VH-VL binders against q9m8y4. Designs and how they scored, part 4

Target 1, 142 residues: q9m8y4
Amino acid sequence: MATKSTGGTEKTKSIEVKKKLINVLIVDDDPLNRRLHEMIIKTIGGISQTAKNGEEAVILHRDGEASFDLILMDKEMPERDGVSTTKKLREMKVTSMIVGVTSVADQEEERKAFMEAGLNHCLEKPLTKAKIFPLISHLFDA
Short names: E, the ipSAE of ESMFold2; O, the ipSAE of OpenDDE; V2, 0.75 times the mean of E and O plus 0.25 times the DockQ between their complexes.

## First folded at step 2 (VH-VL)

Design c10 (framework fv_concizumab)
Fold by ESMFold2-Fast, scan of step 2:
Structure c10 (fold): chain C 142 residues (1-142), chain A 123 residues (1-123), chain B 112 residues (1-112)
Amino acid sequence: as target 1 above (142 residues)
Amino acid sequence: EVQLVESGGGLVKPGGSLRLSCAASGFTFSDYAMSWVRQTPEKRLEWVATISSGGSYTYFPDSVQGRFTISRDNAKNSLYLQMNSLRAEDTAVYYCARESYDELFYRGAMDYWGQGTTVTVSS
Amino acid sequence: DIVMTQTPLSLSVTPGQPASISCKSSQSLLYSDGKTYLNWYLQKPGQSPQLLIYKVSNRDSGVPDRFSGSGSGTDFTLKISRVEAEDVGVYYCMQGTHWPYTFGGGTKVEIK
């Protein structure tokens, strides 16, 4: 069995690789947050659609055959929160990667409830390219 | 016990307007989508409108689209149907109904219905 | 719009005998989530409709086990194993798979 080192490696060539476009649904009740998240998704090469609350996200999946590669899910929304929305989407057999975005990610019980609803990852607000890109970079690969 | 009580029906001339109300009790109103379903004099059931649990999304068949508006007041446990530009074919008994929402999403499984309120559109 | 067709239009049954009602949709009711949103309602004389069966075969709370639903795709059946006096009324199938929601024309069940 080989032993691996954490030392740096050299790359002496660059290759151009074509990324696929990813479809992202942004679910957030705050229009400013939706716009900021749209800009982040555009910066990393994704195409975004928005839902202003959890009910719109659920209904969107009821009416259409299409799915998303990624769903960005705000936890704290009026009417239907991100926890119950995630549960409903998973019950509906939505297999998209769902990444929760919340101001209470550091609160153990809140984070646990969100994750157990069917979340793939839970991130603390504010969302940044640095936080999200490592979790979803594989979605751009063939 | 779950109760839904409709009111506001009556006789109206073509082109007129009516506002129906539904008073809900015995459950957490804000957790459920609500629908209006009408029954014609020939006893056909026709779905008229659905509103999401928080009130942000509304759905209508083409026959009433642009004429009817569904709304709700979750603080008052009340559902409304504003009916404008009424036509003879809108004559029916109008029921409010609760859509069943739980862990399982039941799409049109209306588990409780009100007693109905009669709307007659004639000259 | 999905058209829902019920047969027969009416049915007269001797108490204790079985009854069967057919419901056919103009297109498949299988939704993208793998579920089929076909529901059955009963309207007893002078009363509002009440839910009997949801998602093809699930009895609503309090519905007796003599009621059973079955089917898939476009063909669905409601069966009553032994009709009782309280079962008299008009039965409606209804689809919630696609907007707009649509109902069958109804099947009237009467006691002979």
Scores: ipSAE 0.000, ipTM 0.535, lowest interface PAE 14.6, mean pLDDT 84

Design c11 (framework fv_brolucizumab)
Fold by ESMFold2-Fast, scan of step 2:
Structure c11 (fold): chain C 142 residues (1-142), chain A 123 residues (1-123), chain B 110 residues (1-110)
Amino acid sequence: as target 1 above (142 residues)
Amino acid sequence: EVQLVESGGGLVQPGGSLRLSCTASGFSISSGYYMTWVRQAPGKGLEWVGFIYHSGSTYYATWAKGRFTISRDNSKNTLYLQMNSLRAEDTAVYYCARGYSEEWLYSGLFDLWGQGTLVTVSS
Amino acid sequence: EIVMTQSPSTLSASVGDRVIITCQASQSISSWLAWYQQKPGKAPKLLIYKASSLESGVPSRFSGSGSGAEFTLTISSLQPDDFATYYCQQYDSYSGSPWTFGQGTKLTVL
């Protein structure tokens, strides 16, 4: 591999300069899932903020402070699930790319309902770098 | 002079506990790396044990959950593996290794390894 | 978990031979594959990352290829220093286990 900086950054200079940093919101009620998805986002070159439920994700967007390139949306959450959260964000004119993450992505009707709520993509759990990166690699170019 | 040095291995009875240390020199374990433990039973292949991410979050192989705990002391630049309820099947050389977490092209690669420390679980 | 299977488990070769080791993933991992060399009594050493990229300091006789689920490590002209065990490793991070290794291929003198 290319030589990494010994001064304080571990990134190679040329690769670091060529990449745009993306902002990602991770919405999941399971703290372990939030941390694992955070790790995945870091490994693919993004920075992340978390919301522990759909209500927090909605509140975050009301201020106009929140601006994300990508939202990772868990489907199965109490009170406000991922389907209803996605619908609400779209009603609020949130245009971020939204990728759903669910254990029922292989179930046609469940996947269809989630997609129709406003998802750009729907992935089956567990989330992996290989599953997500091809769908969002263009965000690093924009 | 970038290196990892493991210590704390030895003979332990089944059901016993042991703590391994891994001291880094030439770099900081808190800067942009995930630090991991990988073991290798005599004559067998490599098996991931767990890692600690930059945030302090820890992740473990399914078989290690509940028995093994990873921690770090940034002031000593040292990584630890606390092993409890040891079984004969845990006999292995334990390596600490560095993975680069922030640059996605390098993330998940074990680019620096210690020399390992032998843990023998026997009566 | 993603299971990595190497073939052969052992092979014998002579200095100067072209050696080929294969690695199969139980599901597509794109190019998130590394190869390591481990000599007896020593720690593994990274040889190749991103399926085909040579790590700095690794001799050019080593090369990697493949994508998706099938990968190959080639040593174009075997040297005495190359007798070792070789491991593939997927690093397509996921919640169950972020990294898994193949069982290893032991390369011995014929």
Scores: ipSAE 0.000, ipTM 0.526, lowest interface PAE 14.7, mean pLDDT 82

Design c13 (framework fv_acimtamig)
Fold by ESMFold2-Fast, scan of step 2:
Structure c13 (fold): chain C 142 residues (1-142), chain A 124 residues (1-124), chain B 106 residues (1-106)
Amino acid sequence: as target 1 above (142 residues)
Amino acid sequence: QVQLVQSGAEVKKPGESLKVSCKASGYTFTSYYMHWVRQAPGQGLEWMGIINPSGGSTSYAQKFQGRVTMTRDTSTSTVYMELSSLRSEDTAVYYCARVGDYSYEFWYSGMDVWGQGTLVTVSS
Amino acid sequence: SYVLTQPSSVSVAPGQTATISCGGHNIGSKSVHWYQQRPGQSPVLVIYDDSDRPSGIPERFSGSNSGNTATLTISGTQAMDEADYYCQVWDSSTAVFGGGTKLTVL
């Protein structure tokens, strides 16, 4: 997607209003991936905050200020990877839905290690609305 | 023909409560989220919260949590903002503003229609 | 809490290009909206989703957003463009406004 929005003019047709705003934390060391994932989350009705690495994601939760419905966790990050980050967040009693995003989702051992760290779901890159929406549609319910 | 019409100016004493109304017309009331934003004299815009008129779900700015309540009445296409335990620092113009249908995600879009504002003065 | 930084004032000569910046950590990952407010009036949305214009807003208004800075650009600035301008983003279920910039056209 080159444009953040596909609309350029006022629409006369009513847009569906969802019951709940969902808060999403996007954890990825690649700024282009963070932008792309935020655009996808915006498309499905979510509000995003980003963390550029696993350490930043952990620090956000240590201060007790962060509360998210969903965390999108990249596996391949320097310093603290997605597996290590997920384990730490779960040790800190973070109960958010955590969805891993990785290019090695089809590698059984890699996927298993990531899931066992505390993921709810693991998706193969590239992330798309079609892949994520069925997993999180329930978060919009009352 | 889309309009948001707010209730008139209020003068309140410290410790009292405020209730401002915002009546919508010209569109499907339950299809658009509504924001409340205030502006103290000579100051900038400050977000207070948002309400979904369909389900009544709300989200408030941390600063106002515990003092603000947002509600709606679908039969009159009206949203309300109540602010309790008023102080002089609450003197401001209070606006309701609709989330626009510009963009591919509804509540993430800009505030496209604004009410005329309600001046609230809190003094002894 | 997330903070947006704007210059307090910007001055421009009639017919020249005015630029108003909005600084925020990783603001390029967010959608930026811009509002114009004339004294005694309600704000008016002039740019939404970084760069799109609502119906009725002149083509001389444009926007961009990348990295840590979003920019509102007004080309061929006219006296009628004198106003306060506010940027706004969403951050973790909260709408955040910049402090506002007063544009003066002399």
Scores: ipSAE 0.000, ipTM 0.505, lowest interface PAE 16.1, mean pLDDT 83

Design c3 (framework fv_acimtamig; at its last look DockQ between E and O 0.09; V2 from the best seeds 0.00; counts 0 for: pae E 11.4 > 2, placed apart)
Fold by OpenDDE, look of step 3:
Structure c3 (fold): chain C 142 residues (1-142), chain A 125 residues (1-125), chain B 106 residues (1-106)
Amino acid sequence: as target 1 above (142 residues)
Amino acid sequence: QVQLVQSGAEVKKPGESLKVSCKASGYTFTSYYMHWVRQAPGQGLEWMGIINPSGGSTSYAQKFQGRVTMTRDTSTSTVYMELSSLRSEDTAVYYCARDYSPEDLFEYLGGFDYWGQGTLVTVSS
Amino acid sequence: SYVLTQPSSVSVAPGQTATISCGGHNIGSKSVHWYQQRPGQSPVLVIYDDSDRPSGIPERFSGSNSGNTATLTISGTQAMDEADYYCQVWDSSTAVFGGGTKLTVL
């Protein structure tokens, strides 16, 4: 009666590398998307603040109240879209990593324009931990 | 075992409102997103919207914006979908479906792993 | 709006392999989920995240996704597999379904 040793896969204690808490701004006009992104950021060990549109994002930076390591920028927003917002933030000398979050728009040209506005990266919705983590992993090693 | 039990069939007139309920059991109700999907007779699946675990956030398909309202009652583990200004085209089987990504472990929205039995709503003059 | 395209119908003989395609622009970058719906029944998730199987789904069901096409494959197709099959993805905050494919087992 060969006792099949259930080789307990030793959960390698992932060295809790004290991941530096990153500060993230989520800019999206859709409340569900904001919440989903909040959850993702929370899962990866970040703290997030939300803005409902590009204007709010700009105001947050103008008032000097907050610096962000990462900005998740929606492309399509009322009042001020992601492209305009990104440009404005860069004009304001914001050095945050800005990740555009957009839909697979048939228009590669729009994505290009968004990148040219000053994005570090552009990701397709829905945002996932798997998509964002490789881009921001270096922010934790800081 | 996870179960989603929906309210019974309804007959409505044009201009009226429908409200379908979906009672969840067998899992932590407040940890999962819930979807509503409808299917017209002989047609495909049509996504209507999603409600977050707390019920504080919803997203609706553009087609239903302004007419649909999704709510949750945590005390009864029930999700509701209300559709107003009914038309004949709203005749369909309406399904609630759970998203398999729990909020506590949320990484991304996924597919719908459990479905209600469906609620037939007939809109006729 | 993001659109998923499925063939309206696929026919297969018992024991043969059925393949159902789901086309979408750059769908390979998305996670694709598949649902089976038998007549008069609720949909059942048969594949999630392109290729993962829920518990209770037979191993003969498999999925792949690359480029502009996701594929549901049913090996050793059985009579009980006759159903409508739907692919589904997320586009932004919207779930999008394919038009569905009726699989007939001849």
Scores: ipSAE 0.021, ipTM 0.665, lowest interface PAE 4.9, mean pLDDT 90
Fold by ESMFold2, look of step 3:
Structure c3 (fold): chain C 142 residues (1-142), chain A 125 residues (1-125), chain B 106 residues (1-106)
Amino acid sequence: as target 1 above (142 residues)
Amino acid sequence: QVQLVQSGAEVKKPGESLKVSCKASGYTFTSYYMHWVRQAPGQGLEWMGIINPSGGSTSYAQKFQGRVTMTRDTSTSTVYMELSSLRSEDTAVYYCARDYSPEDLFEYLGGFDYWGQGTLVTVSS
Amino acid sequence: SYVLTQPSSVSVAPGQTATISCGGHNIGSKSVHWYQQRPGQSPVLVIYDDSDRPSGIPERFSGSNSGNTATLTISGTQAMDEADYYCQVWDSSTAVFGGGTKLTVL
């Protein structure tokens, strides 16, 4: 059972503070990374969906039903990598904040190419609340 | 019947490396994440990291980043943990532990439902 | 880094109810897991996701989590329940354990 509904009782009993839950898409071909990133998003007060590769992320946006405040985009994926996926999403006029997530082995040139594809930011693994929250905190102000 | 059987106790000197094995049986090895957790004598539990046995991807606790390496061999259903540049503070019982993933849950729980018997590693000069 | 706080020890008479607390800032928004460790043995998961029991764990083990405190409750406490108990959460990319609570039954 999902803990989100049962773990929120404290928030219901305090003076009501309205927060916008952020909707996050996690694009990564590694199920461990998807799971770890889902947990980070949960600690920040967001909800997430996953895409196993770039093509799934593109398909989600073609239908026009999906809308995300934040996309966490892994760089190296089979089929369609993060660079190609980010370019395609921006061509489709997706305005979500896109944060690239790379391994510690990636070099400055690789990060620059990824940024040029249309990222707002690029972070190295492992993700933590401390690394990502300062970049996205404004999404909760809605 | 799920079993996690670890390699035997070791005595090491400072500066050496340790490598502990954890052989899994009684379940589909590649369908569950594996964790390593250590416990210094008389102390509490300390998480070291996680490995996905399917693809071999890993994530390590920051304290061990750069010193720990986790690997697996799917042909023997075995996970390995190597810790380098040992110090006396690394004296501990090292456990492998399986991530609990009940059929009806889709979120990562971080609960560890089966544990190996533990491997005592003593680092002394 | 996130810190979980447990009492060092709890003492209870056989048949009575033991409660073991696990304090953490906003822990009610996290999933809490509990482990039992008898002397010289590996830990055993007794509660996961705040209140769920793995197969084989007696109904006398229960858990709750709200606000800044998660609680493991053992009703009808038996001598075999004497052990160390650890709470655990996942904080961002790290599993965090409490310091442990020694439960004595006499």
Scores: ipSAE 0.000, ipTM 0.602, lowest interface PAE 11.4, mean pLDDT 85
Fold by ESMFold2-Fast, scan of step 2:
Structure c3 (fold): chain C 142 residues (1-142), chain A 125 residues (1-125), chain B 106 residues (1-106)
Amino acid sequence: as target 1 above (142 residues)
Amino acid sequence: QVQLVQSGAEVKKPGESLKVSCKASGYTFTSYYMHWVRQAPGQGLEWMGIINPSGGSTSYAQKFQGRVTMTRDTSTSTVYMELSSLRSEDTAVYYCARDYSPEDLFEYLGGFDYWGQGTLVTVSS
Amino acid sequence: SYVLTQPSSVSVAPGQTATISCGGHNIGSKSVHWYQQRPGQSPVLVIYDDSDRPSGIPERFSGSNSGNTATLTISGTQAMDEADYYCQVWDSSTAVFGGGTKLTVL
């Protein structure tokens, strides 16, 4: 069956007009994960910037110029992992919503340590639009 | 020059698992993402997932999540696609295909510029 | 789930222009790729990023993408162009293919 494009187009434009454009920082040491997360953010109407590791994410915030609505934080990264990175950003007074992404979200101790570092939410890999959108839909209401 | 050579045809029974290989040559194996796409007889193309041959990270289409596993061996420049709990509806030609967007040059994923010859998998009782 | 709609078949006389549409909600904001598949063969990328041709693809192949419709155009259609044609986009983290169009050259 064919989709009715005229109604869909008008509805989509109305939604775009009502939505705030959100700015997202994607922190992940894997280039495929960064690319896929960028595409998810683009689909939901956000704009994104990437950091290859925790240290790069920290450096980005040092001068106080960087400001994001959302930070997507991978847990398992070399050198400075997601737990350490989240702690440091919070110490630097970064108030962005930070959502952790990890393969061990179902492990009580691991999830607890990540959350205690300052996460707002912790999600199990793989990241999907369905998982993230309910947590951040309110950011579009600004 | 660029070639993707897949393993040969297989006949499987429902409930079994399949494992298809795709050997790459003629380019830097770890610089391009690899996709798996299938096509049931007389049907269209269906995307199954993607693998980064460098780090080994993967992403799968929701339909195949929990049944598909993609891996690679950098020493042989080979990617693998394993599909478990086979059903008759899994009868298809399975293709590996290279993403045209090199890992280090483009912001987003792109089209599939080189394709393997396909592996016919028949699942029947 | 994002859906791409293509006509099941298109028929043209030799030397005439064939047009194959690919409908999708707000597809003009996406990059569209087109594949040609001859019977028993692997797909071949004929257009990428809406309108670019890979090396080796004849100039008679062109593409456009605007609003809710992307189009593959084949000018001076030849018997060798008889094939199935598929459009493809990325929606979120998923690659989506159209259902395919069989092009018949009389």
Scores: ipSAE 0.557, ipTM 0.825, lowest interface PAE 1.8, mean pLDDT 89
ESMFold2 (binder alone), look of step 3: mean pLDDT 93; pTM 0.948

Design c4 (framework fv_nivolumab)
Fold by ESMFold2-Fast, scan of step 2:
Structure c4 (fold): chain C 142 residues (1-142), chain A 122 residues (1-122), chain B 107 residues (1-107)
Amino acid sequence: as target 1 above (142 residues)
Amino acid sequence: QVQLVESGGGVVQPGRSLRLDCKASGFTFSNYGMHWVRQAPGKGLEWVAVISYDGSNKYYADSVKGRFTISRDNSKNTLFLQMNSLRAEDTAVYYCAREGDWLEEYFGMDVWGQGTLVTVSS
Amino acid sequence: EIVLTQSPATLSLSPGERATLSCRASQSISSYLAWYQQKPGQAPRLLIYDASNRATGIPARFSGSGSGTDFTLTISSLEPEDFAVYYCQQRYNWPPTFGQGTKVEIK
C-alpha cells in the first residue's frame, strides 16, 4: 500500500509529532515554472498552492480569505505584473512574506521598483533551494 | 503533425564544444517548457536540462552545470543546448522533449525527438 | 535527489501474458510519476502520466496504479510490439529522476 504521510514516532516510544508545514502560494504564468517551484517547496518541507497570474493571486486573498506563510511572486506576467500584484496585496493588508523571483533582479531600477511595492526579498531566476531556504528557514521554527 | 527534430550531433574531441538544435513544428512552441534528456550507449535515461516557455528559468543536472547552456528562440521554434568542455562521459544520444501544456493541467514529456548522437572521443 | 528503483530488471514473458512492472521511490512522491516505453533505436514514448492517466493514443491494455512510494505499470495481455524497456520518472521533487528501467523480453 501507499505510505501515509504523518509525523515522526521514534523506536524509543515517543509521542507522535506532526511536522509544521509552511503554506506557500506560487504566482507565475508559466506552468513549468509553477511545477519547478512547487518541487522546490516540497523538497524543503512546504505545501503549495498555485495561481497562474497576478489577478488570481488577488482574488484568492479577497474572495477566499486565503492565508499563506510565503508568496513566491514572478515579476514578468501579462496584464497584471508582479510589481502591481504585490502592491495590491499589501494595500489589502496581506502580511505574508513575499519573495519576488525575476530575471531582472540585477537591474537596479527594476529591482528597486519591485522591492518598493512591498517585497521582503527579491531573487534572480532560476529559483533554487540554496537561494530560498536561508530566507525562509525561520518559518519552520514557529 | 506535432514533431521535434534534433540536429548538431557528431564526433568531437574532449575539451571542445558542440551545439545541438531542436526544431519544433505542429504546435505553439512558446507555450511549452522544454527538456534535454540523454542516454549513454546501453544505459538508461538521464535528465540534462530544462527551460521555461519564455526562457526565464533554466535548470541543469549537477553533472553538466557550468559546462552546458540551454536556450531557446521562440520566433524560430528552436531549442538549443550549447555543450562546452565536453568529456568522454558526455557521450550519449541527446533527446529534446516538451513538457506542460498551458491549456492542460497535466505535466509529462509527451513529445520527444528522434535523438542525435554525440560521441566524445580522443 | 529521489531515487527510483524498478523491479524486476528483466521480465521474460510470452505474448498474451500479463506483465506487472514495479517502481519504488525512496520517499513519497504522491502521484507525480510517469511511465515511458522505449524500443531499440527509438525515442521514449509517454504511456502514463500522474500515476494512472493513460496518454493520448496509448492502448487500453496499459494501466498504471499506485501512490506514495509504490507504483505499478500493468500490461494486461502482451502484444508483440510491447517487448521493450520501460522507465518510470518522478516529477515531484527537484531534479526529475528516472528509474533504471525494466526490460520486457520474449521468453
Scores: ipSAE 0.008, ipTM 0.622, lowest interface PAE 8.9, mean pLDDT 85

Design c5 (framework fv_concizumab)
Fold by ESMFold2-Fast, scan of step 2:
Structure c5 (fold): chain C 142 residues (1-142), chain A 123 residues (1-123), chain B 112 residues (1-112)
Amino acid sequence: as target 1 above (142 residues)
Amino acid sequence: EVQLVESGGGLVKPGGSLRLSCAASGFTFSSYAMSWVRQTPEKRLEWVATISSSGSYIYFPDSVQGRFTISRDNAKNSLYLQMNSLRAEDTAVYYCARGLDYWDSSGYPLDYWGQGTTVTVSS
Amino acid sequence: DIVMTQTPLSLSVTPGQPASISCKSSQSLLHSDGKTYLNWYLQKPGQSPQLLIYEVSNRFSGVPDRFSGSGSGTDFTLKISRVEAEDVGVYYCMQGTHWPYTFGGGTKVEIK
């Protein structure tokens, strides 16, 4: 099923994607938050994939097959929270930029623990384009 | 202390269905991923299915994908395997086992196994 | 799928002598997280498989220190320093690095 690139009566050279797309994984147990974050990523020119919780995020990286430019990580999730999930992804040598998104970002101890797990940045909910874009604008081509 | 007891095996014709059960005791069932592993008459071991501690994540190899369903009831400390469209190649002893929790090293290996229940698919 | 090849298929050992079992994988079992998910199981006659060694070299609780695991990449070894009568059975290696998870074909250990 892969590879179809012939048009008309002549062989046509394959066309490569000219624009760089930022690939984002959104990890959040709330479907509304996942939807809102998807829309924000789309408005800044990225594409996204979602995970309902930390376990799903870890499984996506198990064989080293998944690779993202950015991971948006909710802190408070059932079973495996964002702190534990971030630690596991870093243990797995995931080098993606990980930005935590949480309602408790203003609590120094909570924020520090999340950052120490391996976050690059930690943001207070609600996520907005204004909050995230300055942190990730360098991931897009000019 | 840790005990896993399988039931529901039997003789079934090709194309038939069986439902296997596993009763767990001696540990906090809701905290562990659970798996089914089968052993063929030739003594080969084959991983069949894994379900996460919550039941939200389910994994199958291609050989049983679409035919088998794994589920659990944490309130009853029970694991289930619904097997549909059975084939002669599904003939095996089916073991319930604790593990394949990828979250940490202690939960990943299959550390305790039940005694097994025999499934025979024959005309 | 990852193919796990065990050698030998069977061996007969005089009590007190050492035994060595090889397990080779068709691809490296080193995971991107830095761990190698290679486990060893023993199935004694008439019993269910039991875990002996996990993540290459870690003994499971209650497993005697005469059992040791070693290896890296694609080549792994289970050693029994002094085989005892209770060690009779079939030994299986298993990989959990790549989906789907796969087992070796087994090595039967018998006493002479």
Scores: ipSAE 0.011, ipTM 0.568, lowest interface PAE 9.7, mean pLDDT 85

Design c6 (framework fv_acimtamig)
Fold by ESMFold2-Fast, scan of step 2:
Structure c6 (fold): chain C 142 residues (1-142), chain A 124 residues (1-124), chain B 106 residues (1-106)
Amino acid sequence: as target 1 above (142 residues)
Amino acid sequence: QVQLVQSGAEVKKPGESLKVSCKASGYTFTSYYMHWVRQAPGQGLEWMGIINPSGGSTSYAQKFQGRVTMTRDTSTSTVYMELSSLRSEDTAVYYCARDFYESLGYYPEYFDYWGQGTLVTVSS
Amino acid sequence: SYVLTQPSSVSVAPGQTATISCGGHNIGSYSVHWYQQRPGQSPVLVIYRDSNRPSGIPERFSGSNSGNTATLTISGTQAMDEADYYCQVWDSSTYVFGGGTKLTVL
């Protein structure tokens, strides 16, 4: 294949630079949690897509484009839990920032297992704008 | 200890029907899906269908749709596979195989335990 | 329907590493499972979800799955490993097997 690093000579310095619109996947088996997390993402200026369980999150990356900037991953899900899902997504070479959301984030063993599966951060429920925004503010840089 | 014990070998004529049984033991029968997979002599593995032993719901491979029927008897922890309108190309070893995931709320994915197989010969 | 491609045969000397490939479009996004079938016997699960070993399977068996190729690797191959090997994926509502690879250890 042709591989090149040479750029053109054209300049587009007149194009206005905007904050990047972040694309977020919300994985949670509770429909109320999915809705609440969608609202938080909308409030911070992102767009979101939902998966109702870990299997859907895996299938989504298989069947469609895996272009999410952020994945919000619930730990406690019946079909495939968040630990197993995160490990599988990392094995599939998903490079998205993955932030775990769990009620047991204060339990060392649970938190450690989740983080070791490939999380970038682990947050305690309930998810809030104040908790998530500082972790993802860099994703808005163009 | 998980065991899947199948019924014995059969010899059938074209046009007849086949019914193979698979008796499960060593686990909660209604908690795991059961598959049927066949293998013609010298050929590879071919998936036929899946049954949920809890509710009795089934899903069949398109190739066998209309000819295959899968059932279960929860009192004996046994699944059955019936194949009708037999042809010579149905000569194969038929396997039952347990799905790794539990039947309730889980997606079936792969086969962790297999029966010993039932050889079925269809000839005239 | 989705198609998995395996070489029909692979030969390896005792003690050497055998590799068996399973090709599929974007197979790295699927969970790949591997079965060993010795002559006259039922298939046995040797690798599940790309790289995990069931209890009782020797550590000589390992798996990987990336891009368009999944691979079963058998290190220090022994005569007892001589068998047919099948890869398998779940593709929505169906189960797809590769054509199988006969591993010969001589």
Scores: ipSAE 0.000, ipTM 0.484, lowest interface PAE 18.5, mean pLDDT 83

